VHH binders against Large ribosomal subunit protein uL24 (rplX). Designs and how they scored, part 6

Target 1, 123 residues: Large ribosomal subunit protein uL24 (rplX), of Solibacter usitatus (q01wa3)
Amino acid sequence: MAIAKRKPAEPVRIELKKEDTVKVLTGRDKGKEGRVLAVNRETGKVLVEHVMMIKRHTRPNPGKQIKGGIAERESPINASNVLIVCPGCHKAVRIAHHIDKIAGGKARRTRVCRKCGQTLDRK

## First folded at step 26 (VHH)

Design e1 (from f4 with T57K)
Fold by ESMFold2, fold request of step 27:
Structure e1 (fold): chain B 123 residues (1-123), chain A 123 residues (1-123)
Amino acid sequence: as target 1 above (123 residues)
Amino acid sequence: DVQLVESGGGLVQPGGSLRLSCVASGFTFSSYTMGWVRQAPGKGLEWVSDIHSGGSKYYADSVEGRFAISRDNAKNTLYLQMNRLKPEDTAVYYCAKDTTTNPYSYMEVFDYAGQGTQVTVSS
């Protein structure tokens, strides 16, 4: 009997998108705002610009033309620990949705600010 | 040739229950996120609930704890159990199909072109 491969986990639903501005709600960076750099739906985590900064030491490897040294990188934070910042009212808000009918018996669901109703989808 | 056929609506007193069904054909049902949207008289479409192809269930705040979405992939059928119905639940309910099988999609564009089923909650 072959050992069955682990079934891929269902992606975590994350309403945040790359380029959203978010505010950190908990932890060492509580109160910081930053741009979402990446969303990882397999882990439920996001990278937020200038949040959870770590130093990464890379050993020199001249054979691979790697100089080595210390670089600073963002590390992942749980998506549940941030809220989107509305570009219109400038507050950290919960996401609501608006539905527009479109051609062909279809509809589009877009993100809007629960407080002021402004679209959160800039494109 | 996507076909969505809603049924199970009716007139019910406040506090009552209804179970809606949606029989689907013309696509691989088990591969898509499916959901329910509703339209009250004179209002726009409102998202009610969806169920991911992997089985995770999500609800609008207004119905959470009262409605239960489910699917039977063997019968290509989507269900909505509606309990503790309120007059504000009065609407035409439509079965919704995500337009993509992308597991990272959250019903951003969806088909809702069934006939709908009328739910009327009135004393």
Scores: ipSAE 0.586, ipTM 0.837, lowest interface PAE 0.8, mean pLDDT 87
Fold by OpenDDE, look of step 26:
Structure e1 (fold): chain B 123 residues (1-123), chain A 123 residues (1-123)
Amino acid sequence: as target 1 above (123 residues)
Amino acid sequence: DVQLVESGGGLVQPGGSLRLSCVASGFTFSSYTMGWVRQAPGKGLEWVSDIHSGGSKYYADSVEGRFAISRDNAKNTLYLQMNRLKPEDTAVYYCAKDTTTNPYSYMEVFDYAGQGTQVTVSS
């Protein structure tokens, strides 16, 4: 029975980007700030540095000279539970957008801080 | 060449409704995120709404709950149903095409080469 390939999940819009600094709004790590390590737009989650740390048990593999042990790693957090920290005003803020017209009938939408108006996009 | 032809604009009273259409050609319509942007008199270009190739819909705060974006891929047509129109909705509305086929695209860079359609909301 050919397992019907599940229709790809509807993409989730996340306005965060890798290397953004975010602040956690809820949960165990509420108030913590960290750098976004990864964005998963399929699951709607982000990986934030030093946030949602979990212990991973590594099974020893003598054949690969892997010593068993416990390693800590970040686990994904819902993007809705974090806000970007503005590099200008240093506050956790919502993202607004500014559109710049460019040549050839094109335009660019840039992220800006809703509080101070500073661009959040890296030059 | 990418062609976007907007229509459906007009003069309406506050609280009225309009339905905009955009017929696209020159590219695989179904593969791209499509959207609407607008430019009010004396103001810059403003993002209104976009719809991903997968069907996810997003709106600017200013139009959320009043506008509905949709697409008919068989007809290469993008729509914007505008309800409860306000004077501040007065603008030239342009159809926008994402420059990428990324289904998770944020439409950061887009084409809006059409002539636009004038929407005027006035008592």
Scores: ipSAE 0.691, ipTM 0.869, lowest interface PAE 0.4, mean pLDDT 91
Fold by OpenDDE, fold request of step 27:
Structure e1 (fold): chain B 123 residues (1-123), chain A 123 residues (1-123)
Amino acid sequence: as target 1 above (123 residues)
Amino acid sequence: DVQLVESGGGLVQPGGSLRLSCVASGFTFSSYTMGWVRQAPGKGLEWVSDIHSGGSKYYADSVEGRFAISRDNAKNTLYLQMNRLKPEDTAVYYCAKDTTTNPYSYMEVFDYAGQGTQVTVSS
């Protein structure tokens, strides 16, 4: 049975970055805010601190100094289910962009708050 | 060197249509996200649309449902079909090239080295 090569998942555009603060829009953790720990652009998901917590049974692995037991960890949430929290106005907002011309016929899109215009990119 | 040559601009009445073309050279066209940006009189650069190497398309809210981006990799050509044009669409339109071949990029940094093509929408 020829394992049907899964069509490469259509790339999902995520404009969130690690260390962004986001607010959950839906689901069990609706309204909760947390820091983005990781962004998976392939799956379209983000890992958010203290969001979508799950219990995982971990087998002891003495070689890796892993103590057996039940560990709690974050699980990925769809990026579409979170909004960035603006550090200026402290609201969950959609991302807009300001474009700056840079040397060599190039330009940069800077993330800005759609509400207050504050830059969302950390220097 | 990256070369981008825009064409297809002109004067049209409100509600009219134009089709822009961009012929690219100096890089592997099929590997890059390509897009369109525009600069209206007295305004900064504005992102309009882009298309991933995998074919995913994205649009600014202001042009969604009116503009259609496409590409012909065999011809190294990018297109922008503009329908239901409005006076606020008046601008110089530039072809944009992502600086990375990362298919998950949102064109944070891009090249727009072309001369652009003037689009004027006026009654």
Scores: ipSAE 0.756, ipTM 0.903, lowest interface PAE 0.4, mean pLDDT 93
Fold by ESMFold2, fold request of step 27:
Structure e1 (fold): chain B 123 residues (1-123), chain A 123 residues (1-123)
Amino acid sequence: as target 1 above (123 residues)
Amino acid sequence: DVQLVESGGGLVQPGGSLRLSCVASGFTFSSYTMGWVRQAPGKGLEWVSDIHSGGSKYYADSVEGRFAISRDNAKNTLYLQMNRLKPEDTAVYYCAKDTTTNPYSYMEVFDYAGQGTQVTVSS
């Protein structure tokens, strides 16, 4: 999303959470599955384990015991380019929601698999 | 503490329109995401729509393009304009208040403490 008209006051709405397994839908890593490492609601992007790998150069700093070198790191991708993988049916699915009533006139809205109805939220 | 008073329901024919209102008190209305949930006969609660404190609006697929959520922070009032009503929209509609002002929360836990307002769509 390139439009930032509401960015300072309102984050991008992302249904994905850290530790979700997702499948990449487009781009050079299409078809890969990986764990969500981070969700950036200011940019609308996620880091997915082993997806969009780039090489980072670390400058040597002997004073801080930093040896330097080249390491691979994930780079962000748009959250819209992935689908969550259901832990119950093991397919990439759209997210639906279920509401459970809880004590005190409150309710909890949880994510469920649109195909099989199983919870996508961890215990 | 939290008080939510819904009104505006009634009996309408398919294709008709209704405007629901929810007058809120006991909290700083403008700081919270507010929304609508509904309960059809014999069913659990279903999320319908919400409007972020920053103004962004979101809708369930079943109502997108037919319903319009809005808020008037000066009147502590939430609205739902419902157009092109269908029999499957028949439900008790509840005003919902997110329990947190955290901008990264999207109605994960919410108050629905009002009595609701009945909407019946029948020919």
Scores: ipSAE 0.586, ipTM 0.837, lowest interface PAE 0.8, mean pLDDT 87
Fold by OpenDDE, fold request of step 27:
Structure e1 (fold): chain B 123 residues (1-123), chain A 123 residues (1-123)
Amino acid sequence: as target 1 above (123 residues)
Amino acid sequence: DVQLVESGGGLVQPGGSLRLSCVASGFTFSSYTMGWVRQAPGKGLEWVSDIHSGGSKYYADSVEGRFAISRDNAKNTLYLQMNRLKPEDTAVYYCAKDTTTNPYSYMEVFDYAGQGTQVTVSS
């Protein structure tokens, strides 16, 4: 019986942006909220402030004024394991989109809260 | 100048199928994310689907599992296979071009300068 090759899961589009507030859905930091520090669309991961903290041994670098020691830093989390927190309703929500027509036969797709309709894009 | 020419629309019964085509010119087709948007009577523009230059495909929830986007870079042509059509799919469908060549773009800003093609689903 030929094991039906599971169609590779369609890549999940990361719609998160730097400076978004997100809530962790799973893992050791479940329920924690933090600011998105970086988005890696190639790997499908995001760096979230104070989430998935790891200890890194840093060697002293006198040239960069780095004191040796144990530094804590964030590690990347899969974007599928976080939801954006809406600044309007303060809930973890899925992202919807609104399209605005702009001049010259162009349009802009804006992120909006699926629950309350508030724009999630920062001015 | 960017030119997008849509075709393939028509009148179909619920459950029917249509295949839309978009012929592009005036830019390097293979370098851009391409997509489809639609405008139903009395409604605003709605994002339907897009395909990245790398081949990743994305769909709106309303069309997921029914529509299939594809591209032929040699022919500068974008396609939308629409199956199991519903009355709510009735709209003018426009071909959309990303304004950037970013392969991870979510088409925040796009061109849709074509005249569109009318799709009507009615019993």
Scores: ipSAE 0.754, ipTM 0.899, lowest interface PAE 0.4, mean pLDDT 92
Fold by ESMFold2, look of step 26:
Structure e1 (fold): chain B 123 residues (1-123), chain A 123 residues (1-123)
Amino acid sequence: as target 1 above (123 residues)
Amino acid sequence: DVQLVESGGGLVQPGGSLRLSCVASGFTFSSYTMGWVRQAPGKGLEWVSDIHSGGSKYYADSVEGRFAISRDNAKNTLYLQMNRLKPEDTAVYYCAKDTTTNPYSYMEVFDYAGQGTQVTVSS
């Protein structure tokens, strides 16, 4: 059991986004880097490519043309156990934010690398 | 229309405290994440803190442990208790309203329509 806590009444705040590259900080995959495949704000977990691999058994189902067998798939890991890898400085970093004023008395808050200041959001 | 009225700023010595208030109108206050941003002379906007409609609170690293955000939904009022103030906290502080009620939104785009309130911390 990975999580023993009561599920929060509101979504877990996760700064990571799909397609971010992250580095695993703890556990059996410590030190691995991979891209974020999914973010689940209800559970506080992410799927990271090639991280927490498990074997999944698929039963044959000729009615759906499923041949069956054993495949490896990612399993969820707590978002707190990874850090984003900056595409500019290539280090696992904490996320900082930059604010740009935009039209209509509004502003946009974007993610930047805490160490080198490069944007972490896609253009 | 959205109206945000900040107050509670002033001149204070390092180590002092201030409590900021923001009275809101023109929208359903309790449905939105609300927050504080600040702008020091010659600098851009900096995110300080926000509080989710569900009550969870988040802080910039530079103020965590010193500032406390809160809200009173019955009075449509947002607060920021600022303790152990430092000269680098000198800025105009603006009340910020998330543009959406989406529970997964965390102040990515926000309104900062008030005049702000000046906080000056003299060394």
Scores: ipSAE 0.587, ipTM 0.834, lowest interface PAE 0.8, mean pLDDT 88

Design e4 (from f4 with S53R)
Fold by ESMFold2, last read:
Structure e4 (fold): chain B 123 residues (1-123), chain A 123 residues (1-123)
Amino acid sequence: as target 1 above (123 residues)
Amino acid sequence: DVQLVESGGGLVQPGGSLRLSCVASGFTFSSYTMGWVRQAPGKGLEWVSDIHRGGSTYYADSVEGRFAISRDNAKNTLYLQMNRLKPEDTAVYYCAKDTTTNPYSYMEVFDYAGQGTQVTVSS
């Protein structure tokens, strides 16, 4: 008899950042562009403005001062289902990297557009 | 007092292989994402590969499928197996240490304080 131990979970590597503009690659919202609202590296998912809209039903609870009702909001999508949109060439692109040397024997690795080389680290 | 000592470079013919090593000291090796960067003659630093503290590996497009990064936490040693070497792989290769233990970090700021090891691929 063996007990399967869960491996320590690694966070999902997501190079997207809040405020990036992304294009949806698959599903009902394919082709839609939107702003990244949140990145969840534990689940590998992102929230994209106006994408994967769902209705959220909240039951009334006067004891907790909750009115109830139906609201719409974004639901998470897999980060692998979007690509960043380059502000310079205006295309959905893969991310490349640039390295700048900085003080103290250190370097900074920044995101750049694979197609045109423009930095992606500005909003 | 971070120390990174690279070795294993040399002169090889195109199509050949080399294995680079980096012996690390002065920090808890197993807690950090580690990687390799390189600098070709007359060019800036280029990210090559990194290996997360949890073991996941990532590669630049130019080396994916040809290079394999690995680590031996018991020996505080980082490796880079380089196969099918091309003249454009000619560079000084540096061991890189992420500056943080944050598991969501992807070598955004890193130390590359070693002397590097020269790899020359030429007929």
Scores: ipSAE 0.634, ipTM 0.846, lowest interface PAE 0.6, mean pLDDT 88
Fold by ESMFold2, fold request of step 27:
Structure e4 (fold): chain B 123 residues (1-123), chain A 123 residues (1-123)
Amino acid sequence: as target 1 above (123 residues)
Amino acid sequence: DVQLVESGGGLVQPGGSLRLSCVASGFTFSSYTMGWVRQAPGKGLEWVSDIHRGGSTYYADSVEGRFAISRDNAKNTLYLQMNRLKPEDTAVYYCAKDTTTNPYSYMEVFDYAGQGTQVTVSS
């Protein structure tokens, strides 16, 4: 897909979806693969399981039954820094699309692997 | 009902230009992402371009740099300027309307129920 201009008030166009497996392309976690946990189209960022881990100090709060301590959690990474991993060919790939006609003069556009054509959308 | 009326097709030589129009009715035009899809003889539907409700434009690799999509919300009209046409651009071109007003939508399900307009590029 060709890259187009984005306006500040318009959501970032992100083709990745929750539960996709992605490979990190740059930075301290380059080469890691993980599951997409969340997509934030306002910021253009994604959370990827076990990627960009940070430590968070949680203070004890007996009133809310919070014991406190140091926890690790994912922090956001730019969606442009990852590629989807195709479940069929097991490679990090660009996303292509397939269109199927459906009833009522409508069509459905689904994501497919650019290399092997395997669907990237879950049933 | 959704009404999409395409026009502007014709027979042109390779390297020529055409400007397609689509007049829309039956829905709030400015609330939807709009686009163009095409169907070459004996082939399935192919996504060509779309323009987000916020104005950002996106193009298939095969037409990037040659085609320009635009919209006039006051006239409920979608346009496609096609330059440097090639024989492989020969197809019926359909105006497409996203089925949702979700600003995060990428034309996953769309209406293409117009009659289409034939574009033939031949020497």
Scores: ipSAE 0.611, ipTM 0.843, lowest interface PAE 0.7, mean pLDDT 87
Fold by OpenDDE, last read:
Structure e4 (fold): chain B 123 residues (1-123), chain A 123 residues (1-123)
Amino acid sequence: as target 1 above (123 residues)
Amino acid sequence: DVQLVESGGGLVQPGGSLRLSCVASGFTFSSYTMGWVRQAPGKGLEWVSDIHRGGSTYYADSVEGRFAISRDNAKNTLYLQMNRLKPEDTAVYYCAKDTTTNPYSYMEVFDYAGQGTQVTVSS
């Protein structure tokens, strides 16, 4: 049975970055806030600290200092189900953009809060 | 060297339509996310629209539902169909090229080295 090569899924555009603080909009963890641990742009999902916790059985690995047992870990949430929390106004907001011209005919997009205009990019 | 040549601008009345074109050369067009930015008089660069390699499109809130971005990879050409034009759309429009071939890039850094094309919406 020829595994039908799934047409490469259209790239999902995620503007979230690791270490962003996000708020969950829907689902079991609605209203929870957490730090983004990882972004998977291929699947369109983010890993958020203490969000969508699942129990996983882990085999002991002495070489990696992994104790066997049941460990709780975060599971990925769809990026569309979270909003970034602005460090300025502390609200869950949509991302706006400011564009700065840089040398050589280039420009940079900076993420900014749509409500208060604060930059969301960490210096 | 990356070359971006914009055309299709002009003077139109409010509610009118224009179609912009950007002919790209000096790089593998199909490998990059492309977009449009604009600069109104006395204002900075503003993001207008992006189109990813896979065809996914994104729009600024100010143009959503009125503008349509498209690409013809065989012709190395980017298009922007602008409908229901407003005086606020008056600007020089530039073709933008992502600096990376990463299909999941959100155009954080881009080239816009073209001369631009003037769009004027006035009664």
Scores: ipSAE 0.778, ipTM 0.904, lowest interface PAE 0.4, mean pLDDT 93
Fold by OpenDDE, fold request of step 27:
Structure e4 (fold): chain B 123 residues (1-123), chain A 123 residues (1-123)
Amino acid sequence: as target 1 above (123 residues)
Amino acid sequence: DVQLVESGGGLVQPGGSLRLSCVASGFTFSSYTMGWVRQAPGKGLEWVSDIHRGGSTYYADSVEGRFAISRDNAKNTLYLQMNRLKPEDTAVYYCAKDTTTNPYSYMEVFDYAGQGTQVTVSS
């Protein structure tokens, strides 16, 4: 029985970056804000600080000085369920883009706040 | 050398349609996200649309529902079907190439080395 190779999931376009501040739009943590810890563009999910917390039982590993116990950690949330919080107007906003021409026939897209126009990219 | 040759522009009345083409050479076309940008008189470059390697499409709010991006990898050609054209769509349109073959890239940096094609929408 030829295991039908699952067509690789179509890449999900995520414009969020690590260290962005986002607001959760839905689910258990609706309204909560947190810093993006990681972005997984393959799965379309982001890891947000103190969002979607789960308890994990950690086995003691004396070799790594890991004390056994229950550790709490973040779990991934779908990127579509969060909005970036603008550092200027402090609102959860959609991302707009400004394009800057650069040398050699190239250009760079910069993320900007759709409401106030402030750049969302960290200098 | 990367070559992008745009065509299909012209003068049309409001509500009219145009189909732009971009013939690509000098790189493996199917390995890159492609897109369209435009520059209106007195304005900077504006993002119009992107199409990923897997066929996922994205549009600027200003053209959503009116424009359709597509690609023919066998012909190394990118297309932009423009319907219900408005005077504010008047611009030089350029074909854009992602600088990376990363399928999860959102074209943060892109090449637009073509001469562009003029689209004029006027009564």
Scores: ipSAE 0.767, ipTM 0.900, lowest interface PAE 0.4, mean pLDDT 93
Fold by ESMFold2, fold request of step 27:
Order: sequence, then structure tokens, then C-alpha cells
Structure e4 (fold): chain B 123 residues (1-123), chain A 123 residues (1-123)
Amino acid sequence: as target 1 above (123 residues)
Amino acid sequence: DVQLVESGGGLVQPGGSLRLSCVASGFTFSSYTMGWVRQAPGKGLEWVSDIHRGGSTYYADSVEGRFAISRDNAKNTLYLQMNRLKPEDTAVYYCAKDTTTNPYSYMEVFDYAGQGTQVTVSS
């Protein structure tokens, strides 16, 4: 009896990008805003500056100039639990898109604020 | 040398249906996310829908629930079933091809080099 092979998983579609400012919608950090440090489309999670902080103990290693101690770093949060903050209207918003025609029969689709229309993409 | 040939447009009354087709050549069809964009009179290009190389489908809010995108990789053909058509759906519809096989791309830059097919929804 053959076991049906599971189809390869598609990556999670995440419209957020590194350096976006986002607002946390749920959990212990609800209401915080922070910069997206990383996007993991395999897991559907993002790393947001100063959000979901955890402590790590680092053992001292004087031979490698490592003092040791307690360091804090961000842990991943589900991308569905944040919204992008528009730099123009300063609100947490849904993403819309704008299309510009470019050379060679091509077009570029960019992210814009649903509420005010300002670009969400960086130069 | 991407070739995209759209067909299936026409004049329909409000509430009617049309099925658009796009026959593609000059590239490995099954490796790319494909989609539909449209241009209404006096307007810029608007993203309508896309279908990921892995089969997941996505729609603009204005057409969600009324349009259904599909693909037949064996025939190198992309389809758009349009139901419950409204006058605001009047546009030239273009087949769109993502420029990259990157599975994390969501039609950020795309080819729309076909002549398009006119859809007119009017009494």
C-alpha cells in the first residue's frame, strides 16, 4: 500500500519587510511599536525590535574577551499579530498596492497605506 | 521573449459572466506565479488576482468572492472566471507573469506584455 506523498509546503505569504515599523496587536507586548528586524517566510514569524524579549545567560570566557552575563534579545512573533505603521499618517494600517509601468512591458507593484496612500516601501 | 495572449473578453450585461484565458509561451510556465491586472478607462493598472506556482490564490478586495483564478500547467494557460460582473469591472485585462521564480515573490515586478482583452459591462 503506498502512502500518498504530501505536497511541499508553500512559504507563508508575508507582505511585511525588514525595517517596517509595526504595531503589536495581541499578547504581552500589545500596543508596542517596533522595527521589523527579520522576516521568516518558512515559519510565518517576524522578529520585532524590543518585542518578546527573552534573557540569555552567557558564560564568561576571558580567553575570548567574553565577560558573560545576562543579555536580552527578541524572540519571534507571528506575523499575523502585527500591523504595519504608516510613516505618513502614523496609524497601524492594512497594506494596499500601487502599480507603476516600467520599461520593457513590465510593471512594479509597491505597497501603500490603505488609509492615506503614502508609500510603505523605502528607497 | 515572453509571449502572453489574452482572450475571452466581450460585452456583457451587469450580473453576467465571462471566462478569460491567457496562453503563455517563451518560459517555463509552471515555475512562475501568474496573475491578472486590469486597466479601466482613464485609470492606471490595478492588480486583480494571482496564483502562486504552488497553487495558492489571492484576490483584490473588489473581486473576492466573484472571480476565480486558475491555471493549467499542461496547457500553459491561465484562466480568470468572472461572475456577477459590475460596470466597475469594465477594463482591459492583462495576463501577468512574475519576473522571478523566487517562491517569496508576490508579483513585485511582472511582465504584462500581451495586448490584453477588453471586458465591457454595460446595459
Scores: ipSAE 0.624, ipTM 0.846, lowest interface PAE 0.7, mean pLDDT 87
Fold by OpenDDE, last read:
Structure e4 (fold): chain B 123 residues (1-123), chain A 123 residues (1-123)
Amino acid sequence: as target 1 above (123 residues)
Amino acid sequence: DVQLVESGGGLVQPGGSLRLSCVASGFTFSSYTMGWVRQAPGKGLEWVSDIHRGGSTYYADSVEGRFAISRDNAKNTLYLQMNRLKPEDTAVYYCAKDTTTNPYSYMEVFDYAGQGTQVTVSS
C-alpha cells in the first residue's frame, strides 16, 4: 500500500521577527518574556530566549571528543502562543499595520502597536 | 511589465454584495502571494485580504467573515467576494502583488500598479 504522501502543510504566516520581544500566553512558561532568537515559518514556531528550556543529555563519545553532560537549550514554541511586547507601551499586543506608499507603484506594510500606535519595526 | 487590472466595483446599498476581479499579467501568477488593499477618501491605504500560493487566506478584522478572497491560477485572476457591505467599505480597491515569491512572506512590500476599482456603499 503506497503511503499517500501527505500533502505538504500549508505555509504558516508569522509576522514576528528576530530580535522582537514576546510574551508567552500559555503553557508552563506563561507570562515569561523573551527575545525572539529564530523564526521558523515552515513549522510555525519561534525560538524565544529562556523559554521552553529542555535538557539534552549527551553521551560521551571519546572517538568524537564529545564530553558527556547535560546541556540546557531553548525549544521552539508555537508562534500563536506568544504576543509581541510593544517597545513603546511595554504591553503584549496584537500587531496592526500601517501602509506607506513608496516609489514605483509599490507600498510597504509596517507593523504597529494596536494599543499605542508605535511602530514595531526597527530601523 | 507587471499588469494588474481590477474590475467589478460599483454602487451598492448597505447589506449588498459585490465581486471584484483582478486579471494579472507580466509575471508567473501562481508563484506569488496576492491580495487586496483599499483606499477610502481622505484616508491612507488599508490592507483587506491576502491569499498565499497554497491557498491560505488572511483577512483584516474589519472584513473578516464578510469578505472572501480566492484565486484561479489557470486564469491568472484574483477575486474578492464582498458580502454584507457597509458604508465604511467605500473605497478604491486595488489588487496587490507580493514583490517576492517567498511562500512565507506576509506581503511586507507589494505592487499595486493597477488603476483600482471604485466601490461605493450608500443608501
Scores: ipSAE 0.762, ipTM 0.905, lowest interface PAE 0.4, mean pLDDT 93
Fold by ESMFold2, fold request of step 27:
Structure e4 (fold): chain B 123 residues (1-123), chain A 123 residues (1-123)
Amino acid sequence: as target 1 above (123 residues)
Amino acid sequence: DVQLVESGGGLVQPGGSLRLSCVASGFTFSSYTMGWVRQAPGKGLEWVSDIHRGGSTYYADSVEGRFAISRDNAKNTLYLQMNRLKPEDTAVYYCAKDTTTNPYSYMEVFDYAGQGTQVTVSS
């Protein structure tokens, strides 16, 4: 009935974490593997090392000792376009979860490889 | 103290439906992501579903399309509608409360201190 909200207020749920190795599923970098450099839960995008490289021109600024030039850097890619690569079986896999009971009537949910069961969470 | 009281379980034939409820008290219900976990005979805890405090819902692969989680913040009540039940859904179902209000935390550590409600799906 009312005008629909165009941008949800909730962050995008992204299971990927910084330092995960991921494989690109689509686009110009399909098949590349790289390390997640950043996760942006507000946009649903990630930066992946050496993926979606773009050129950036930096203007000279002698007053700040900035030499002009061209640099390459990663640009964001939608998190849905990559899969985590398991360090144990080396395959691009979906993430599963394991639950451990812990003290005080609580439990902890951790990421594991769907195929081989190895933990995907770093220490 | 956090209190979680599950109800609505029972014995049902394969293909049947059940609706679980969890009445919560001792915390600000609307501020937390809430969810359901289950424990089948002889097995560990398995995450089933959660609903973000902002309303977005998420499901385990094994129940996607068959179960629907919802919440009524005015009644401090969490629900799980379970349709097309299968024998492998047999378990004690527990209401789960995220331990934090951090919007980027999605049931990584959770309370499951209720008595649970038994769901038995058998021919």
Scores: ipSAE 0.596, ipTM 0.838, lowest interface PAE 0.7, mean pLDDT 87

